# Ledger of designs, part 19: VHH binders against Tryptophan synthase alpha chain (trpA)

Target 1, 293 residues: Tryptophan synthase alpha chain (trpA), of Haloarcula marismortui (q5v140)
Amino acid sequence: MGLERAFADEPAFVPYLAAGDPNYEASLEYVEALARGGADVIELGLPFSEPIAEGKTIQNAIVRSLEAGMTPDRFFQFVEDLDVDVPLVCMTYYNLIYQYGEGDSESRSDSENASGETASQGPRPFVEKAAAVGIEGLVVPDLPGEEAGPLRTACDEFDLDLVFIVAPTTKGDRLERMLEQVSGYVYVQARLGVTGAREDVDDATEDSLARLSDWDVPKAVGFGIKTGAHAERIVSAGADGIIVGSALVDIVAEGHENGDSTDAVADRLEAKARELKEGALRGAAERPQPERT
Short names: E, the ipSAE of ESMFold2; O, the ipSAE of OpenDDE; V2, 0.75 times the mean of E and O plus 0.25 times the DockQ between their complexes.

## First folded at step 6 (VHH; framework vhh_7b2m_4)

Design t01 (from r03 with S50V; at its last look DockQ between E and O 0.57; V2 from the best seeds 0.00; counts 0 for: pae E 3.6 > 2)
Fold by OpenDDE, look of step 6:
Structure t01 (fold): chain B 293 residues (1-293), chain A 120 residues (1-120)
Amino acid sequence: as target 1 above (293 residues)
Amino acid sequence: EVQLVESGGGLVQAGGSLRLSCAASGSTFSDNAVGWYRQAPGKQRVVVAVITSGGSTKYSNSVKGRFTISRDNAKNTVYLQMNSLKPEDTAVYYCARTYYGDYFPLFDHWGQGTQVTVSS
């Protein structure tokens, strides 16, 4: 069963961490803490060497991970070393996915096939490896729906889901193209209204979900969720799940800056995860039950 | 419908300069980060420079010190000033509007690109 199973019975909590932040061993504990805290799907960031497009919080996490020696190969090892019963999703940039296949071609130097065009094997080698280590889905934020064909094909071959991100401004044909290719769940980005007021969050969430109402795919919403109360609001508005990144990454960052023990940080992550999951569950309970006609 | 249109590309000699423009129609850049990307022949599209909604700039290592990204919100345009151009800078350059989610950027709109060719 694909990632959709995580959304079947109750709202899903989907945390994000950068793999290997602040180091390999601590990061393993942190991911496992999230699982213990009630994560239904865990998104793991595979750091890119030039995270210039990332927000500051995530950028710092990625830098720490890279400084600690994270690579694609170590990332796959990281996944294998995890002791969790929660489905894992890899989040990374398309360039890393595509380049993974090119490195293996240099070691096959011996067959001089004359035409110098190192035919890029595309995303397939990365997807194959991801599947082999137990990753169940991919999130590629810089891949437009129009160019997702090769990756979608590879994901189909190895039974991975391809999670798409929908921005508040994503409409029309572009949205349709994304939704035609999405599997597992859709990441719904909502703009937190300038005011951060509850009403604005609710309205934004409802509007975003309404745009996707015709599509039978779980909608996981990310809006800078920091508390169980936020989670409750988003789920009560109709979200099938919540995605939380910065709040959790900040816990890791703060622990690192303060020199806190791995156990102390893990405990905080677990507690936060529980808070968020419980919030999501409360939100689900607040949904008007469809009148049994 | 939001459209991004790149312009300013062309043929230039090594050491020369170009200024690219990304103009948005149907929406504003004011609340979004905007990135310049490039795709060289046979290579994948890569980020070159990003400017946040707040005006903070970031550059890839390959262009740092040579390229400058800027924005004019009144004109709904983002610019890429490219100085000291090298043959390695030859690519189709794209601009993209970026939405920041909780933990990662989403590139929701792309232009058609503008060709930049740097001749040795």
Scores: ipSAE 0.375, ipTM 0.714, lowest interface PAE 1.7, mean pLDDT 88
Fold by ESMFold2, look of step 6:
Parts: sequence; structure tokens; C-alpha cells
Structure t01 (fold): chain B 293 residues (1-293), chain A 120 residues (1-120)
Amino acid sequence: as target 1 above (293 residues)
Amino acid sequence: EVQLVESGGGLVQAGGSLRLSCAASGSTFSDNAVGWYRQAPGKQRVVVAVITSGGSTKYSNSVKGRFTISRDNAKNTVYLQMNSLKPEDTAVYYCARTYYGDYFPLFDHWGQGTQVTVSS
């Protein structure tokens, strides 16, 4: 049982941070603080230097991490240096995954056995390394489903989940095909728009969850959540978990801008994580569902 | 039903210029970030330039200073002005529409592509 296990007994809290923000050592403590605060799965952003259309908060976090020296190899070391007993998911972009697997013949120990030409290894070297360091799943937002075959093959080989995103425009046959291939959980993006974190939830969340209610996959909602009260409403509406990103990244950013100590920022992250997890638990207690023993 | 249509590609001599257009039908661009991507034969699709809904722009290093991305919300169109073209710029060029998610963009539509060929 892969990442689904994190959703089995109670609603899951799934925080996100950009790995290495604002620097390697502080980021380790921040991720560990989220685990202490009740995280059930942690999504780690592997920063990518090419232009991507992230919002201001996330782009600034990526820039801080890159300027502090984060690379794919440093990210894998970062995962090895973490002291958490929580499933880890890597979020990054496909070109980074693919580039990690590219090299020349001079970097191989058996160059005589090669045809004398370099060949792309595709996504397999990245996935193999991710599995080796303990990553249990991937999120790759810029990879269209019809181009995902090589990545799915590598993930199947190394037992990683490939997490899918469901949007309001994901309907009918497209939704069914996606859900027939899903493993781990689905990220539910219930509303479209240009926004940061919101304090309220729209009726679109209930509609999106209703469209998915006949499928067994865990449904984690990841838009507009920044307080325990919001987490409570989302879970009471039927979500199996909550995903929180920009609200936590804002805490890191503010601490860095103010020159706060790593311990002070970690304490705030732990407290916010606890608030969010407790909100999710309250939401589940409000649902009239039978318990199994 | 949303469709994105790229146009303006063609054959051009090295050092020349082209202007690509990406027009949306069935929906608007005004609340979206839009990116231009390109795919040379045998290579992966890579990002060329991105423009946010607010007008901020970002470029890959290989095109910075030569290409300019812009938008005209009244025409529901995003442009890529390509100057000082090199044979290395030869590729199929795609546009993509995105929405902002909480911590990553939500890619929801891609165009069919327009060919750009730069002769040496």
C-alpha cells in the first residue's frame, strides 16, 4: 500500500515547502517541524531554474533555494538528511527530471561497451535515485497525460506513486481515464483563478468532491487553505485530506525577511501545522459516517 | 470548449525576425499566465518564455535579449517577437495556458504548434 496509507485512519494533512528555502540547514528544521506538527505526507518542491508560471510567493521561495545552492543532487542529499517518519513526495517539472538522466559517455565506467555515442536515459535515473533515498511519490505539473508513459513506466518499476491533479475542467471520459490509472492520492483543485491563499471555500469544492465520490482514491484539496477553520470546512465537506502550500511558505518568507532565528520560524511552522491538522480532525468528526472496528 | 491556435511560423534566414501569435477561442487569457515552449526534432519540449496575467515576463537563457513575449487582452492573444534568429531556434513552437494553483501552476490547455525554420 503506497501513499494511500496516509489517508486510512483520519484526514491527512499534506504540507508543501520548497526544499532548501531559505537555505539547506534551516529547511531541514522546517520540514521536521511540519512533521512534529502532524503532517501525514510532506510534499517537497525541487526548485527548477527555468521560467515557470508560479505565483509570487512560490517563485520567491524557489529563487531563495536556488541562490542558496539547491540542485537535484543536493535535494537527494537533503532527503537523506531529513529525520522524519512521514512519506515524502517530490514536486518538480519534467524537464528537470529528464535532464538529470542525460549525460555523456565519459561519465560511465564501461565506456568500451558503449557504441561510442551517448543516449538519453529518460526519467528512469531520476526515479531510481528518488526511490533509493526514500521518496514515495512524484507530482509533475507540466507533463501532459499523453506524454507521461516513460515516467509512469519508471515509477511502476520503482514503486513510486504518480499523483494526479483534478481541475474543474477535468470531466467525463478524461476524468475516468485519469482515475483508472491513479495511485496514491489525487490533488483536487476545485477552483480556477489568479489567487494566493484564501480564507473561504467555494461550493465548487463540494461539486468537485461529488464527481469523485464513487472512486476509492483519497481526495486531498489544495487551494485556498490557510487556517484550521478552513481545513475543518473542507474535510466536513468530504475531503480525505488537505494540502497547504503558500500559507506555510509565507511563514518561511516572513521569518527570513525579518531575520528571525531558525528555531522561531520552526516553532511557528509547527504551531500552524498543528492548527491545520486539528481543524481537519474537527471536520471529520462532523461527518455522519460509521466507524469500522 | 477551449482551443489555442498558434500562428506566424515559417521559413526565415538566420538573423531575421518572426512574430508568433497564440489566440484563444472559447475562453479568455485575461486571468491566465501563458507560456511559449519549443521542441526541436529529437529533443524534449522546453520553456522559451512566460508572461503572467499581470504582465511580468520571464525568459530562458538561450533567448533572453532576442525574444520578447507580450499580450493583448483586448484581442485575447499572446505574442512572441523573435529577433536575431539562429538555426538553433528551429523548432515547433507551442503555447500553453495556465491557472495559478496554491503552489504550482495548473496547466489546462496546449496549442497544436507552429513550425519555425531558420536557414543558415
Scores: ipSAE 0.349, ipTM 0.691, lowest interface PAE 3.3, mean pLDDT 83
ESMFold2 (binder alone), look of step 6: mean pLDDT 80; pTM 0.810
ESMFold2, look of step 8: ipSAE 0.306; ipTM 0.668
ESMFold2 (binder alone), look of step 8: mean pLDDT 80; pTM 0.811
OpenDDE, look of step 8: ipSAE 0.375; ipTM 0.703

Design t02 (from r03 with S50V L106M; at its last look DockQ between E and O 0.67; V2 from the best seeds 0.00; counts 0 for: pae E 2.9 > 2)
Fold by ESMFold2, look of step 6:
Structure t02 (fold): chain B 293 residues (1-293), chain A 120 residues (1-120)
Amino acid sequence: as target 1 above (293 residues)
Amino acid sequence: EVQLVESGGGLVQAGGSLRLSCAASGSTFSDNAVGWYRQAPGKQRVVVAVITSGGSTKYSNSVKGRFTISRDNAKNTVYLQMNSLKPEDTAVYYCARTYYGDYFPMFDHWGQGTQVTVSS
């Protein structure tokens, strides 16, 4: 049940794209290309205004999508318009989720005088709509675990997974509280940034996975994966899946800058997705297998 | 364990200035980006300014040209100089150490923050 199923039989490949980058119609084709290439879960970024906290690649993708007219309502339509069979996850920030509900709760009529004081319905309206259009999970990077209760409650009501992020600084009681609340899978962020040597990725991944070894939740790693060789090493080190964002967003960005056709960019995304999934499968084949009697 | 402590807030007339400080204990800022966020009454937190480990800065449009973020790695402290303050700058201001992920930032903690109130 839930997103955990995507990790059950083989390592999962979880690509990310900013929804609507560089425009609505092209983005539909790009997401569908990732599915053809072997995606097991697709994470869709719902752009938040003023993305100055993101890294450069993702910041530029968010800006392109916003300039092409992406909004929360268009995002929900985008999800309905997708023709894919794999689970979809929405990645966005809590302010956007919360403000979606504010618009709904401000309505008044002449007979509602005593109840007109409420300013917001919290995250529930967003979560309800996300579930209605087929979203199966949420990633909310800026929401501290101790403040996640209202979102967790809404997700439980509508059967959505809430995916938490484990950073290098997530330790001790904070880590334990977070992991008791997580569902679907956990996003393991082993190191800062997207740049790094192959050696750097292997060491950081092993340390981060060791901290999580006592929990039975699927562990998907998202640090700096650009090639099938990267995917192979991460899965060989014990990851249950790989999460890839900036490498795919770069393909979209380069195609847009070069004026390439949507079909050409989609073909490159499908090919890269296939390379990454095949790398993950090789990594799984390399993992130690205990002897049987 | 990591603790981030914001300070320097207060009451100020429109057009005035304040300097906020964010000091870290139990860890350092030197290898990380640091952001200032604010939460106005009845709203959620939004980003104000970010400074990278290398010293590059970015600002939200609402504060660009008026606010300056800076860092002093020797003191493990990040500052926000706020000039030409307006009533709409009234908020609780928070700092956060930021990890740049593959496709999103991560934030460790949200402390108590420091209140800035700008009267007109």
Scores: ipSAE 0.402, ipTM 0.712, lowest interface PAE 2.9, mean pLDDT 83
Fold by OpenDDE, look of step 6:
Structure t02 (fold): chain B 293 residues (1-293), chain A 120 residues (1-120)
Amino acid sequence: as target 1 above (293 residues)
Amino acid sequence: EVQLVESGGGLVQAGGSLRLSCAASGSTFSDNAVGWYRQAPGKQRVVVAVITSGGSTKYSNSVKGRFTISRDNAKNTVYLQMNSLKPEDTAVYYCARTYYGDYFPMFDHWGQGTQVTVSS
């Protein structure tokens, strides 16, 4: 069963961490803490060497991970070393996916096939490896739906889901193209209104979900969720799940800056995860039950 | 419908300069980060420069010190000043609008691109 199973019975909590932040061993504990805290799907960031498009919080995490020696190969090892019963999703940039296949071609130097065009094997080698280590889905934020064909094909071959991110401004043909290719769940980004007021969050969430109402795919919403109360609001508005990144990454960052023990940080992550999951569950309970006609 | 239109590309000699423009219609860049990307023949599209909504700039290592990204919110336009151009800079250049989610940027719109060719 694909990632959709995580959304079947109750709202899903989907945390994000950068793999290997602030180091390999601590990061393993942190991911496992999230699982213990009630994560239904865990998104793991594979850091890119040039995280220039990332927000500050995530950028710092990626830098720490890279400084600690995270690579695609170490990332796959990281996944194998995890002791969790929660489905894992890899979040990374398309360039890393493509480059993974090119590195293996240099070691096959011996067959001089004359035409110098190192035929880029495309995303397939990365997807194959991801599947082999137990990753169940990919999030590739810089991949347009229009260009997702090769990756979608590879994901189909190895039974991975391809999670798409839908921005509040994503509409029309572009949205349709994304939704035609999405599997597992859709990441619905909502703009927290400038005011951060509850009403604005609710309205934004409802509007975002309304755009996707015709599509039978779980909608996981990410809006800078920091508390169980936020989670409750988003789920009560109709979200099938919540995605939380910055709040969790900040816990890791703060622990690192303060020199806190791995166990102390892990405990905080677990507690936060529980808070968020419980919030999501409360939100689900507040949904008007469809009148059994 | 939001549209991004790149312009300013062309043929230039090595060591020369070009200024690219990305104009948005139907929406504003004011609340978004905007990035310039390029795609060389046979290669993947890669980020070149990003400017945040707050005006902070980031560059890839390959263009650092040579390229400058800037924005004019009044004109709803982002620019890429490219100096000391090299043959390796030859590519189709694209601009994209980025929304920052909780932890991941979303590139929601791409232009059609503008060709930049640098001749040795």
Scores: ipSAE 0.142, ipTM 0.585, lowest interface PAE 2.9, mean pLDDT 86
ESMFold2 (binder alone), look of step 6: mean pLDDT 79; pTM 0.802

Design t03 (from r03 with S27F N32Y S50V Y99H; at its last look DockQ between E and O 0.57; V2 from the best seeds 0.00; counts 0 for: pae E 4.0 > 2)
Fold by OpenDDE, look of step 6:
Structure t03 (fold): chain B 293 residues (1-293), chain A 120 residues (1-120)
Amino acid sequence: as target 1 above (293 residues)
Amino acid sequence: EVQLVESGGGLVQAGGSLRLSCAASGFTFSDYAVGWYRQAPGKQRVVVAVITSGGSTKYSNSVKGRFTISRDNAKNTVYLQMNSLKPEDTAVYYCARTHYGDYFPLFDHWGQGTQVTVSS
């Protein structure tokens, strides 16, 4: 059963953490704390060696993870070392996925096929490994729908979901192409209105969801959700789930900066996760029940 | 409709220079980061440079010190000045719009690309 199962009975809470932030051991505890807190799907960031983004909260986490020695191989080990009963999703850049297969070709010395073009094996080796360690889905933020064919094929082969991120500006043919290839759930990004006012959040959420109303895929909304109240609003507006990254990553960052114990940070993460999940559930309860005809 | 149109590509000798342009339309240009990507034959598309809405720039290691990304918000255009070009820089160059959400920069629109060929 795909990641869609996480959305079947109640709104899903989908937290994000960078794997290995601020170190391998602490990060394991933090992910597990989120699971205990009520996560339905956990997105794990696999850091890319050349993050081309401004030092936002998540970028700083990625940097910390890299500095702590996170690699694709360590990431897969990290996944195996996790003690969680929650579906795991890998979030990473497409380049890293492609490069993963190129390293193994050097050890197979013998078959000198004459044309020196090391045929890039594509995304398949990464996807195969991801599946083998128990990852159930991928989020690849820099992969356009138009170019997602090889990855989609690999995901199908190994029964992984391919989660797409839909930006507020994604419309028309491009949106359709993404939605044709999506499985599991859709990450719906909403622009928090300049005012951050509740009304703006609600309207933005509704508008974003309305664009996807014709598609029978769970819609998880991420808008910089920080509190259970935010979660409640978003789910009340019709979201099938909530995605939360920065608020959780900030807890990790603050703990790291303050020199807090792993246990203390884990407790905070668990508490925040509970808050967010409870908010989501409240939001669901506020939805007008379809009149049982 | 969001559109990105690359131009300025061509054939150049090693050590030469090119300036690429990407004309953007259909969105508030100043609110978005824009990046240049390139794809060499048989290789994956890779990020070359990114400029944020605020004007901060980042470069891949392979082009650092040689390439400069800039933007003109009044013209809705992003530029890539490529100096000291090498044969290894031969690729189709694409511009992409980025949206900084809560997560990684999302590239949600691409141009058709412009061919850059550097001859030894």
Scores: ipSAE 0.030, ipTM 0.472, lowest interface PAE 3.1, mean pLDDT 86
Fold by ESMFold2, look of step 6:
Structure t03 (fold): chain B 293 residues (1-293), chain A 120 residues (1-120)
Amino acid sequence: as target 1 above (293 residues)
Amino acid sequence: EVQLVESGGGLVQAGGSLRLSCAASGFTFSDYAVGWYRQAPGKQRVVVAVITSGGSTKYSNSVKGRFTISRDNAKNTVYLQMNSLKPEDTAVYYCARTHYGDYFPLFDHWGQGTQVTVSS
């Protein structure tokens, strides 16, 4: 059983960090701190060049990692160097996945290429390597469901889950195609916009979860979760887990700006992870029961 | 139904200019970030330029200084003015609505695309 197992006994806490932020060695310790703090799955961002259309927090994290030397091959080594017991998921973009295979394919070219029969292998080389280093799933935000067939096929071959993101406006044939390709868990973006009133998260979360009730895949809710109280409300509303990104990346960023030691930042990440996981557990205990009438 | 329809593509010589249009319907256009993306042969679609609901713009490094994204909320239209075109700009150009998520951009709708070919 793939990533669904992380959601089996209790609500899952799924933190995100950009791999290699602010540098390779510190980032290993930070990811391990999240595991100690109670992470059930850890999403690792594979940095990519030209970071646009991302929020400032995440863009700055990607820049720090790239300037410290992160590459796709170093990312795979980073995964091998991690000492954690929890499943790892890679978050990246499809053109990076495809480009990894193109370079790899051309490096292996020989006399068969004279016939033209050894063309690009598409996403398969990336997925094969990800599986080999222990990655159990992929999140690819820019891949529409109707175009996901080649990646889904490679993931099936190497037993990786393919996690998709569902927004309030994901509808019709696009939603149907996406849900035919999803496995592991689904990332539910219950809210649109970068900022907003968080006091109404319960209602938006419930609406989003209701739309997905016909699919038997864990629903992990993300966006704007910063505290145990946020996690509590979202799980109380019915989520199978919580996904937290920018709040954790902010801790890394602040520590770096202040010149704090790696140990101090790791301690803060571990403490925040515990707060979030405990909040999720409280939320599960608070779920409504039938009336006593 | 959300629709995004691109137009204005074509064949141009290097150094030339084109203006792409993206007509949007089926949603509250003024509430979304909207952008232009391109897919070169053998590559995945990548972000070229984004304009927020408030009018702020961001550009990929490869087009900064040469391309300008703009929007006309009264016409529900996003434009991409492409100047000083290079053969490397040859691609199918898509408009899409996007917004920032917690730790990645959220892509939920794409147009059909318009071909831009820049000859050397």
Scores: ipSAE 0.231, ipTM 0.610, lowest interface PAE 4.0, mean pLDDT 83
ESMFold2 (binder alone), look of step 6: mean pLDDT 82; pTM 0.832

Design t04 (from r06 with Y109H; at its last look DockQ between E and O 0.52; V2 from the best seeds 0.00; counts 0 for: pae E 6.2 > 2)
Fold by OpenDDE, look of step 6:
Structure t04 (fold): chain B 293 residues (1-293), chain A 120 residues (1-120)
Amino acid sequence: as target 1 above (293 residues)
Amino acid sequence: EVQLVESGGGLVQAGGSLRLSCAASGFTFSDYAVGWYRQAPGKQRVVVAVITSGGSTKYSNSVKGRFTISRDNAKNTVYLQMNSLKPEDTAVYYCARTYHGDYFPLFDHWGQGTQVTVSS
């Protein structure tokens, strides 16, 4: 059963952390704390050496993870070392997915096929390894829907979901192409209105969801959610789930900066996760129940 | 319709310079980060440089100190000044629109690309 199962009974809470931030051991505890706190799906960031993301919070987390020695291989080990009963999703850049297959070709010396072009094996080796360690889905933010064919094929082969991120500006044919390839859930990014006012959040959420209303895929919304109240609003507006990254990454960052114990930070993460999940549940309860015709 | 059109590519000798342009249309250019990518033959498309809506720039290590990304919002254009070109810089160069959400940049649109060939 795919990641969609996480959305079947109640709104899903989908936290994000950078794997290995600020170090391997602490990060394991932090991810597990999120699971204890009520995470339904956990997105794990596989750090890329050249993060282009503007989000300072996540960038700093990625840098910390890299400095702590996170690599693709260590990431897969990290996943195996996790003690969680929650589906795991890998979030990474497409370049890392492709590069993973190129490293293994050097060790197979013998088949000198004459044309020296080490044919890039594509995304398949990464996807195979991800599946083998128990990852159930991928989020690849820099992969356009139009170019997602090879990855989609690999995901199908190994029964992984391919989660797409839909920006507020994603419309028309492009949106359709993404939605045709998406499985598991859709990451719906909404612009927080300039005012951050509740009404703006609600309207933005509704508008974003309305664009996807014709598609039978769970819609998880990420809008810089920081509190249970935010979660409640977003779910009340019709979201099938909430995605939370920065607020959780900030807890990790603050703990690291202050020299707090791993346990103290984990407790804060767990508490925040509970808050967010409870907010999501409240939001669901506020939805008008379809009149049982 | 969102359009990105690259120009300025061509053949250049090693040590030479090129300036690429990407003309954007069909969206509010100033609200988006834009990036240059390149794809060498048989290799994956990789990020070369990115400029945010606010004007912050990032470069890949391979081009740092040689390439400069800039933007002109009044012209809806992003530029890539490439100096001290090397044969290894030979690739099709693409510009892309990036939406910065709260978490990850989304590259949601690409141009058709422009060929850059650097001869030794």
Scores: ipSAE 0.188, ipTM 0.610, lowest interface PAE 3.0, mean pLDDT 87
Fold by ESMFold2, look of step 6:
Structure t04 (fold): chain B 293 residues (1-293), chain A 120 residues (1-120)
Amino acid sequence: as target 1 above (293 residues)
Amino acid sequence: EVQLVESGGGLVQAGGSLRLSCAASGFTFSDYAVGWYRQAPGKQRVVVAVITSGGSTKYSNSVKGRFTISRDNAKNTVYLQMNSLKPEDTAVYYCARTYHGDYFPLFDHWGQGTQVTVSS
């Protein structure tokens, strides 16, 4: 049983951090603090060199990590250096996955580089390396379900789960194709499309959970969750877990900007993680019991 | 049905200009960030430029200073003005609709693409 095990008996808390933010050593401590705080799965962002939006909390975290020297090979070492008893998931873009083997494999053989005979093009080399270092799943935000076959095949070969993101606008044939490829859990994204900060979960998120209720895969809801009360509301509405990113990344960013010690930031992350997990547990206790007839 | 239709591609000499258009339908265009991506033969699709619903823009380093993304919400259209074109800009250019997720912006709809070829 893969990542679904994290959702089996209670709601899962799934924190995200950009790996290596603000630097390699501090980031190890921060991920381990989230595990101490009750994380059931930890999503690690593998930095991408061309972030889409300027000014976003996650984009700034990626930039800090890249400036501190994070690379795909450093990321794999980072995963090996972590000492957590929590499944780890890599979140990154498909183009990085697809091209990983060409760069890495070419450095192993000068003769192979000259001839161009490597068979490393495609997602398999990345997936193999991820599995070797202990990654149990992938989240690939830019990969449509209809294009996921090659990655699904590689993940099946190496026993990794492939987690998909469902937006409020993911419907019809695209949704069905995506759900045929998903394993582990599905990331249910809160609706965004407004200017300004909306912190509360809206009816579109509840509608997304209802649309997915016929599929057995666990539903984890992300975005807009900052407090135990938010987590409580989301889980009471039917989510099997919560995914929290920007609230945690803000703690890292603030600590870095203020020059706070690594220990102080780790303590704040652990405390916030505990608040969020406890909120999710309260939400589960509020759910209606299944009707027996 | 959400649709994004690119136009304005073609053959142009190095140093020249082209203006790409992307006509959007089937959704409330003004609520979404939209972007242009390109894919050169044998390469992965990469970001060129993004414009948010509020009008903020971001460009890849390879096009910064040469390309300008803009939008006209009344016409449900996003544009890419491409100046000082180089042979390296040769690619299929795709228009994409973007949501912002908690981790990374998500793309859930793409156009069919328009070819841009820049001759030396």
Scores: ipSAE 0.049, ipTM 0.467, lowest interface PAE 6.2, mean pLDDT 81
ESMFold2 (binder alone), look of step 6: mean pLDDT 84; pTM 0.848

